VHH binders against q8c9a2. Designs and how they scored, part 7

Target 1, 239 residues: q8c9a2
Amino acid sequence: PPEETLSLWKGEQARLKARVVDRDTEAWQRDPSFSGLQKVGGVDVSFVKGDSVRACASLVVLSYPELKVVYEDSRMVGLKAPYVSGFLAFREVPFLVELVQRLQEKEPDLMPQVVLVDGNGVLHQRGFGVACHLGVLTELPCIGVAKKLLQVDGLENNALHKEKIVLLQAGGDTFPLIGSSGTVLGMALRSHDHSTKPLYVSVGHRISLEVAVRLTHHCCRFRIPEPIRQADIRSREYI

## First folded at step 1 (VHH)

Design C8 (framework vhh_7aqx_2)
Fold by ESMFold2-Fast, scan of step 1:
Structure C8 (fold): chain B 239 residues (1-239), chain A 125 residues (1-125)
Amino acid sequence: as target 1 above (239 residues)
Amino acid sequence: QVQLQESGGGLVQAGGSLRLSCTTSGFTFSYYAFSWFRQAPGEEREFVGAITWSGSSTDYADSVKGRFTISRDNAKNTFYLQMNSLKTEDTAVYYCAAGPWLYSYTLTPAKYDYWGQGTQVTVSS
C-alpha cells in the first residue's frame, strides 16, 4: 500500500481508539448470571480457497443462554484493501459493519447486546484490533477472541508461556497476558474441559476484561465460542 | 479540512427529474459511507438515502424508494442522488453527509460530523 494510505489508516486508528471504552456499560454485565442478556452476536470472514479477494462475511445472533441461532446473514464480498500486519480491520471490518447496519435496518429487535469477534481487541500492536474497530463503529459491546497468541509488547509463545498453558487444568481456567509495559492486554482461557489449546480473549469495546472472559467461557460448548463457531460454519457453507 | 459541497439543485416541475452531486475533499473518499438528508421549511432534517463505503448496498426512506437512486464515483470523490418522478412534497433543502464513522452511516442527523451547506430543490405543481 502507498505510504499516504498507511498514514491515513494510522490516523484513523488513533482517532477511533480514543472512543474505545474498556469498562462495563450495561446492567447485564454486572450480574453474575448475565440476567438481562438475551442476544449474543458472532461474526466471521471466510476466504474462498486459493483466493485472496473473494470471501464470505457472516453475522449470526444467538439467544442466550440457550445459544440457538435466531438470525443469520451471509454475503459474498470482494476485499478491496490489501492485507497489512496491524491493519486487518481495514480489510474486513467494513463488510462486518455493513452486516450489522443491515440487521439494524431490517430487524432492529434482533440486534445483539454483545458481539464476539474472531480476532483481537486491545491486544494489538497499537492497542486497536479488529474487535475494537467493529465495536467503535457499531457502538456495540465487542469481545476479541483469537485462536493464537499475538506476540506484541514482549508477549511470546515461549517455554514459559507453554508452561502456563499446562497449568490450565479445567474449562474456565485462565492466566493474564501481561505485556512488558505492565499492562494486562488480555487473558489466556481454557475454554473447554476437552480442549488443551487456549483462546486469547481481549476487550473490544464497552465491556471489561473480566466480563469478556466469563461470557466467552459461557458461550463455549466446544473450544470455539458458539457465536463465532456458528458464523464460521455459515460463512463456509455459503461459499 | 473536510469539506462537502452539493450542486444540481433548482426548480423542476412535478414528474420531472434532478441529479444532485456532492463533491468531497479532505478525507479518504473510498473508505466512507455517504448519506443524503433533506429539510423542509419548519421541519427537522430527515434521512433520504445512503450508500455503503463499498457501494454494495444502498438504503432509502420509504417515501423515496423506487424514485431516488444514490450512487458514488470514487475516481471523482463525488456521490450522487438521482431524483425521478419528483413530487411537490419533495421540496426541501438537500444536504449531503459523510460518516459519522469510517464505513458506516446512521439515520440520525445529530450523529454526523461532516455536512454540506445544502442545495434547494423546489418542485412546482
Scores: ipSAE 0.006, ipTM 0.288, lowest interface PAE 10.8, mean pLDDT 86

Design C9 (framework vhh_7aqx_2)
Fold by ESMFold2-Fast, scan of step 1:
Structure C9 (fold): chain B 239 residues (1-239), chain A 124 residues (1-124)
Amino acid sequence: as target 1 above (239 residues)
Amino acid sequence: QVQLQESGGGLVQAGGSLRLSCTTSGLTFSTYTFSWFRQAPGEEREFVGAISRSGYYTDYADSVKGRFTISRDNAKNTFYLQMNSLKTEDTAVYYCAASLGYFIYTSESAYTYWGQGTQVTVSS
């Protein structure tokens, strides 16, 4: 019986992965100043300390380029699906989709044009992280932004990787994350002049890696991009 | 009051084509994901195909892939199912359905509004 559940999840993940679009689809994405971009979303899931079941999911929408919060929604959630490596999105995504649906029902004019997700996109064990899953299900452009390197496809947080981090001298500096397969899975980004710990940016859906990295950098007043930072603050305050 | 109304059903010979339409009223058409389901005599209702609110994404049941095409026309508040190379196994009542979500789901429970159904009969 548990084998049947994993088989269904693998099938669903493969089906949805086929829908990921890793190129720009919106006019504002092709503009060097993001002209036409007015609303950027951020989502986060924060766990109750010591509890892998109870969490708070939050969605915020920020004005762009001011990065001021114009919408917020948080809710306590019980993560029903068991934790299985490579399938974390099956636990979290239903609640994130529900938050997006609530926004659409209550304030359709505040729908974000892109969502930054605290987690990975295509930089994932099976090429389909939480940002891809959310993007495909909502059809919103999504960017995965991770605080730690996910070590997949030969990527390792080893001495060579740490040497590359040292070469990131200013906010906006990047280097590509190239897997053993030869694919560019994401970019390491120095988000701020005063932060030496990079972010790991990968495509979620309907956005190119170049635009995803550039927009992520422009959303950083601190190390963590404001859409994610504000979602994290709201989810932690709600707990 | 929200209403979905199917049209275009009828009798057709195997190998033929039909185009079903679903006209909607009382809802903001551009904010909905639309689908078609069908129910053969004595069977449960099953998913046929769906189109996302943006129109960028479509999904189909394996039995109809390559033969059926779903499309939407926001200006006419209408969406369609173009059925080609019809088989006797396609005989069923076809229902149109609408969901407020951005996502495509194959489950009936994901859809809030439903049409009354239109009969499609494929002979020989």
Scores: ipSAE 0.006, ipTM 0.232, lowest interface PAE 11.2, mean pLDDT 85

Design D1 (framework vhh_ozoralizumab_d1)
Fold by ESMFold2-Fast, scan of step 1:
Structure D1 (fold): chain B 239 residues (1-239), chain A 126 residues (1-126)
Amino acid sequence: as target 1 above (239 residues)
Amino acid sequence: EVQLVESGGGLVQPGGSLRLSCAASGFTFSSYAMYWVRQAPGKGLEWVSEISGSGGSTKYPDSVKGRFTISRDNAKNTLYLQMNSLRPEDTAVYYCAKTVEYTYSGTTYTVSFDYRGQGTLVTVSS
């Protein structure tokens, strides 16, 4: 895109970043067993093979703690904004917000109390990833869950990092992702006893990192948490 | 509840005309851009026409430009598609759709189409 457009997008991210709340705001978040949590959402965007413009955006809502799908919505979408590193949200978030608004109109009683997003939250070069952007626009608690380490603020997938992964012995084990600035940007989480590849969990909006990690682990029947896994299956199946 | 109900389809000979209607309810009709989309047998969805909430702006793909005209009556919550010079390749189920537009940093995004009901079948054949 033109430099002027990138400048405007950076300004928008800075403006919205000021609204991010990185602490618990809901009563169920403060409960050790998440008492009062009944509905967990997941979102994903899948591309048509060989086509980066045509995609399918999906939103699912699962019951908690059973993790049974109670709502599903998938839509074919045409991505208008070009892909630019660090500005993924400008491509995908409009479609995810629309899915949330459709759910609010059709089945308001099924609105999720938290949404797991396939992507990063505050673990981002400007501290404002797709999970933050979705959270701020919808005012829903959001958690970023990434499958690969985003190498920002001195974080590297180096020998030391790989050594820390080896020390994760069981599902639920974690280690912090501490940037060169000294900031804890997220947590590496071994999500399942049978998976050695960690997930990278970071705050999106209206949730603490501790609660985000603990809830993400409780949603993992496999390596990928069920809300994200079900959204991915449905978006792929819809294509 | 949001509801869109299409009507006016039928069998017509090549070169003929048809007028489709869409009755909308359950939302503030004048506040939303409206679309016509179609799906030919065994093919994907194809965008056919777009009209702004006020009716002041319309857009068409080259495949129908000059032949189709979209219009709306906000007092009656009704969307129309006037189809002229119909061709066999216009044979499809036609759907009325509303969409959400989001603006980020001056850029407006067309997100998705919300079409309800079974549509209306248009068959162009001799």
Scores: ipSAE 0.000, ipTM 0.147, lowest interface PAE 14.9, mean pLDDT 82

Design D10 (framework vhh_7aqx_2)
Fold by ESMFold2-Fast, scan of step 1:
Structure D10 (fold): chain B 239 residues (1-239), chain A 126 residues (1-126)
Amino acid sequence: as target 1 above (239 residues)
Amino acid sequence: QVQLQESGGGLVQAGGSLRLSCTTSGFTFSKYAFSWFRQAPGEEREFVGAISWSGGRTDYADSVKGRFTISRDNAKNTFYLQMNSLKTEDTAVYYCAAKPYGSWYRSLTPSEYDYWGQGTQVTVSS
């Protein structure tokens, strides 16, 4: 995109970033067992191989702690904004917000109390990933859950990082992702006893990193948290 | 620089119609929700109507429901207020406003809006 457009997008991210709340705001977040949490959402966008425009956006709501799907909505979408590294949210978030709005109109009692997003939150080049963007626009607590380490602020998937992964011996084990600036950007989480590949969890909005990590782990019956896993299955099934 | 500019105000007789426009520049129009507020002499600014960033949601003050319609045109970076069946009580300065991202696309609180127009006068005579 033109340099002027990128400048506007950076300004928009900076303005919206000022609205990110990186602390717990809900009573259920303060409870060790998440008492009062009944509905967890998951969102995903799946692309057709070789097609950068056509995609399927999906939103699911699961009961908690049973993790049973109680709501699903999938829509084929045409992505209007071009893909630019660090600006993924400008392509995907409009459609994810629309799915949340449709849920509020159709089944307001099924609105999720938190949304797990396949992507990053504050672990981002400008501290404002897709989970932050979705959270700020919807004012729902949001958690970023990435399958690969985003290499920003000196974080690298190097030999030292891989040695730290080896020390994650059981599901629930974590280590902090500390940037060269000294900022804790997120946590590497071993999500399951039978998976050695960690998830990278970061704050999106209205949740602390500690609670985000604990909830993500509790949603993992497999390596990928069930809200994201179910959203991915449904978006891919629609294609 | 960000600007919102109202147009379409004026004098109209009770029972008549006016269409207000708010033309915007300096930001990504499709990423904002928009509202109209009005202010009568001696009163505070009151909410009139709102439209979500997608255009899929609209909301109106009880006093204007069924008479006013808000719409947006992303291609023109403009949003509108179609005012029908005007009453003398609708006489006010009308302001357009752009809402920053949040839990709801509209707010009844003026301080929660990032950008405002300068206002356009609507006068309804009997």
Scores: ipSAE 0.000, ipTM 0.132, lowest interface PAE 15.2, mean pLDDT 84

Design D11 (framework vhh_8fcz_2)
Fold by ESMFold2-Fast, scan of step 1:
Structure D11 (fold): chain B 239 residues (1-239), chain A 124 residues (1-124)
Amino acid sequence: as target 1 above (239 residues)
Amino acid sequence: QVQLVESGGGLVQPGGSLRLSCAASGFTFSDYWMNWVRQPPGKGLEWVSGISGSGSYTTYADSVEGRFTIIRDNDKKMVYLQMTSLKTEDTAVYYCAKDYWSGEYLYTDVFDYEGQGTQVTVSS
């Protein structure tokens, strides 16, 4: 995009970032077993191979703790916003918000109590990733779950980082992602006993990092948490 | 709650002009991009044009660039589509659409609309 548009996007991210709540707000979040949590959402956007404009956006709702799909919605979408590193949310979030609105209109009883997002939350170049953006606009608790380490604030996928990954021996093991500033940006999580590649979990909105990590782990039957895995399967299947 | 009322459609010959109007109510008009989308007979919806809440930014589909102009009047809560050099391919029901998102900063085709539409027929 032109420099003026990029400047406006940075300004909008900064304004919305001020609204992010990085603490628990719901009663079920304060319970060790998540008593009262019945519905967990997952969202994903899958691109058509070789096409940066055409994509499929999907939203699923799973029962908790069974992790059975109770709602699904997928839509082919055209992304008109230019791709710029660090601004992916401006391309994807409008479609994700639309899917949430459609759910509210069609099946309000199935609204999720938390949404897992395939992407980053506060672990981001400007502290405001797609999970923060979706959360602030929908006012739903949101968790960012990334498959690759975003290298910001001195975080690097270097030899030291890889040594820390080796020390994650069992599903549920974690280590903090501490930036050069000394702030905890997220957690590396071994999601499953049989998966050595960690997930990178960060706060999106209306949830603490501790609860975000613990819930993400409890949603993992495989490396990728079921809400995100099911959304990805459905978006890929629609293409 | 949100209401969008389109008008100005009609029958026009190729090369002709029409001005479509959309009266909006039920939301803070100046906070939202407003768009025109159209549905040709037997086809899906096609986005045509958009204008930012302030009116500072406009965008057009390649098929209409240079022929159509989108304008808005925030005091009157109106958005307009000035169409010139009309082609038979422009025949469609035209809908006014509010962007789902408030703000100036997106180039997106995600819309919230429930207007009745206005029919444009380009024929000799």
Scores: ipSAE 0.000, ipTM 0.148, lowest interface PAE 13.4, mean pLDDT 82

Design D12 (framework vhh_ozoralizumab_d1)
Fold by ESMFold2-Fast, scan of step 1:
Structure D12 (fold): chain B 239 residues (1-239), chain A 125 residues (1-125)
Amino acid sequence: as target 1 above (239 residues)
Amino acid sequence: EVQLVESGGGLVQPGGSLRLSCAASGFTFSDYEMYWVRQAPGKGLEWVSEISGSGDYTKYPDSVKGRFTISRDNAKNTLYLQMNSLRPEDTAVYYCAKEFYDWSGYGPESYFDYRGQGTLVTVSS
């Protein structure tokens, strides 16, 4: 893209990043059993094979702790912004915000109390991934959940990292992702006893890392947490 | 290199049965959720079944629930789809797909991560 567009995007990320809250704001987050949590959201964007423009954006709301789908919404979307590494949110977030707005209009009583986002939160080149962007624009607590380690701030999928993965023996086992700056950017989480490959969990907005990791684990019946998994299934079915 | 090779497709009559196989190699098969997806002529892709890495959990859409059964043999790195009570609308190319590795949403290739060439199923008299 043009240098001017990249400059504007970096400026917008910096401005919105200042609004990120990386601590618990809700009473249910401070409860050991998540008492008061009834609705968990998940969002995903799936691409049409061979097409970088056409995609399907999906939002689901699940009951908690049953993880039963109580709301779903999917829309075909045309991604107008060009793909640039570290700026994925500028392509996807407008459509995810639209899905949240439609939920507010159609079923306001089903608004989720937290949204699990397929992507990164503060674990990002500029500390502001798609989960942060969505959270700041919607003011919903958001958690970033990624299947692949984003290699930023000295984090590498190297031999030491792989040794730490081997030590994750059971579902719920974790280790911190500490950048060269000394910042804890996220946690590697073994999501399930039957999956050896970790998830990478990071704060999006209005949630602490500890609560984000613990809730993500409680949402995992498969490797991928049910809110994200159900959003992915619906977006792929809709295509 | 990750490889997925589908087989078992063919021409069958309505009400018939067919079993598809997918031979997987190049990755630790039991670590991944596996899917069967299909694409009918001139139509979009449709998910038809999924199975957890252990095989303990399966899921189906209403269009095939009760008629199709997904299973896996982790010792043989093979995924199966048993299709019963086949209907003309089941006519499609069937693909074996590994769980998507990069959920950051980068690129169309992540949607069909390591998917094979497919196997054609035609249901007609």
Scores: ipSAE 0.000, ipTM 0.180, lowest interface PAE 14.0, mean pLDDT 82

Design D2 (framework vhh_7xy4_2)
Fold by ESMFold2-Fast, scan of step 1:
Structure D2 (fold): chain B 239 residues (1-239), chain A 126 residues (1-126)
Amino acid sequence: as target 1 above (239 residues)
Amino acid sequence: QLQLVESGGGLVQPGGSLRLSCAASGFTFSDYAMAWVRQPHGKGLEYIATISSSGSYTYYSDSVKGRFTISRDNAKNTLYLQMNSLKPEDTAMYYCARVEITYYGSGSYEYTFDYKGQGTQVTVSS
């Protein structure tokens, strides 16, 4: 029954959420210049224009600091929307995990040391967004990078929030996203001197928020970080 | 304020058909995905079908796939459920529900039912 399915998913979510590590675990993360970081990944799921049933999932690996694409993989996917006692959710994570597994089997030397995910990490109504889910299942450091503010735990895209955005004067400027619970859920980041629309960065897995924000900024040649931008381009071209 | 008013239920024999309607008011109907859910007497809510805000995309539970068709008329603020080949197991109170879609980025969506109407009874009996 739907109630039993909801109970199972809440239990699974709580179990997986408990595995999220929101601290630095790699030596390169503790270096101011990210010395030792050579491969950064990006993933994206793009819907076919005019078709919300069919989507393309893409994974790219970029060299760092050059941000040149050294690996790409895409697949068409049919997103399934399981019903759960008042919830109907699309799950993209299994397809992203499969892309990572294919990379590990085909080109293990090109495995990324961190993956930027177009979506949220701990900044999520249940504290467990797609970047957390992918990270926990793959054990890769993951960063959630969202283009729009998810309005959870009292966070609102209101006049006060817009005023804080105006105060972001230069690329690299940030302000914390503090929920009504007092938890720092993520950071709003001005990604570039010539872009006023912030990104919303949150921890996915095995990385601190400070490093996640700083690395995301260093990957931005435009508003959208290159790993995500390249994954999006490949997704849309594959369609 | 926000209202969803279901109609079209009734008593029908196995193999028969019914068309349910839901009249929506108090919100911009064309901005929301809509769903049909049902509750048999003494049991929990069971999802039946969802339709996107534009009407272009529909989803069905396996129990009704091929027998039921969800549709909408945004000009009339009305949701429909065409029910064919009805079975005794389809006996339930049927509710129209408004769906809130939360988009997290990169194709990740959640659909929650943030309101349902008072329902219309469907009884399939010989």
Scores: ipSAE 0.011, ipTM 0.220, lowest interface PAE 9.5, mean pLDDT 82

Design D3 (framework vhh_8emy_2)
Fold by ESMFold2-Fast, scan of step 1:
Structure D3 (fold): chain B 239 residues (1-239), chain A 126 residues (1-126)
Amino acid sequence: as target 1 above (239 residues)
Amino acid sequence: QVQLQESGGGLVQPGSSLRLSCAASGFTFSSYDMHWVRQAPGKGPEWVSSISGSGSSTNYATSVKGRFSISRDNPSKTLYLQMNSLRPEDSAVYYCAKVTYEYDSSGYYTYEMDVRGQGTQVTVSS
């Protein structure tokens, strides 16, 4: 992609990053049982094999604590911006925002109080992943949940990291992801007793890391949290 | 795409038997270990039983061992759970699950349980 476009994206990302709130803003977030939380959202983008242009974006809303799907929406999308490492959000976020806007138009009573995003939040090369970008643009609390460790700020999927994973013995067990800068970028979470492969949870927007991790765990019937799992199922079925 | 469809649940009295079925499609059924998982109201999921892809190895949760029997028919791509001597505490929605196994570059063995379908309700009451 043109160097001018990259410079513009870097500037826009820095500007939006300044708007990220990494603390709890909602009353339900301060309650140990999440009293007042009734609707949790999940989003996912699935790519068509061998096609860098065609993808499917999906949004679901689940009741809480039952985790029953009460809303779903999927759209085939053409990716207009070229892929550049660390800037995936500029390709996908407009479509996710559109799905949220469609929900607000069709079923405003079903708007989620928090959205789990299949991707990273502040755990990102520039501290501003897709969950941050979606959160800032929609003003919804957002949590980034990644299936693989993004190796930034000295974080490596090395022998030491794998030793820490082995020490996660039960669902709910965690360890912090501390960058070489000393910043806590996220948490590795064993999401379920039957899964040894951890999730990497980071703040997107308007939520603390502690609450983000705890809510992600409570949404996991299996390895992948139900809001993301249901969005993934629907995006894959729509393709 | 992976599709799993459970059936065979119902309302039965304590001491009764039920046979659950799971019809699978969208993957090479015989190549994957299959599991039964249940979830009672207000509780998290509980692993019940597993069977290897070939059917030669089976495992059971302590709570169901000796009462439940898992089996599979690879030609018809169907998984079964024979449930005998049912108890009120067996009441739950039963799901079949596919497990994917991976080895990472460091030799660590991991697995991911993929559950699809609405499940089948089993209610054991007098």
Scores: ipSAE 0.000, ipTM 0.075, lowest interface PAE 23.2, mean pLDDT 81

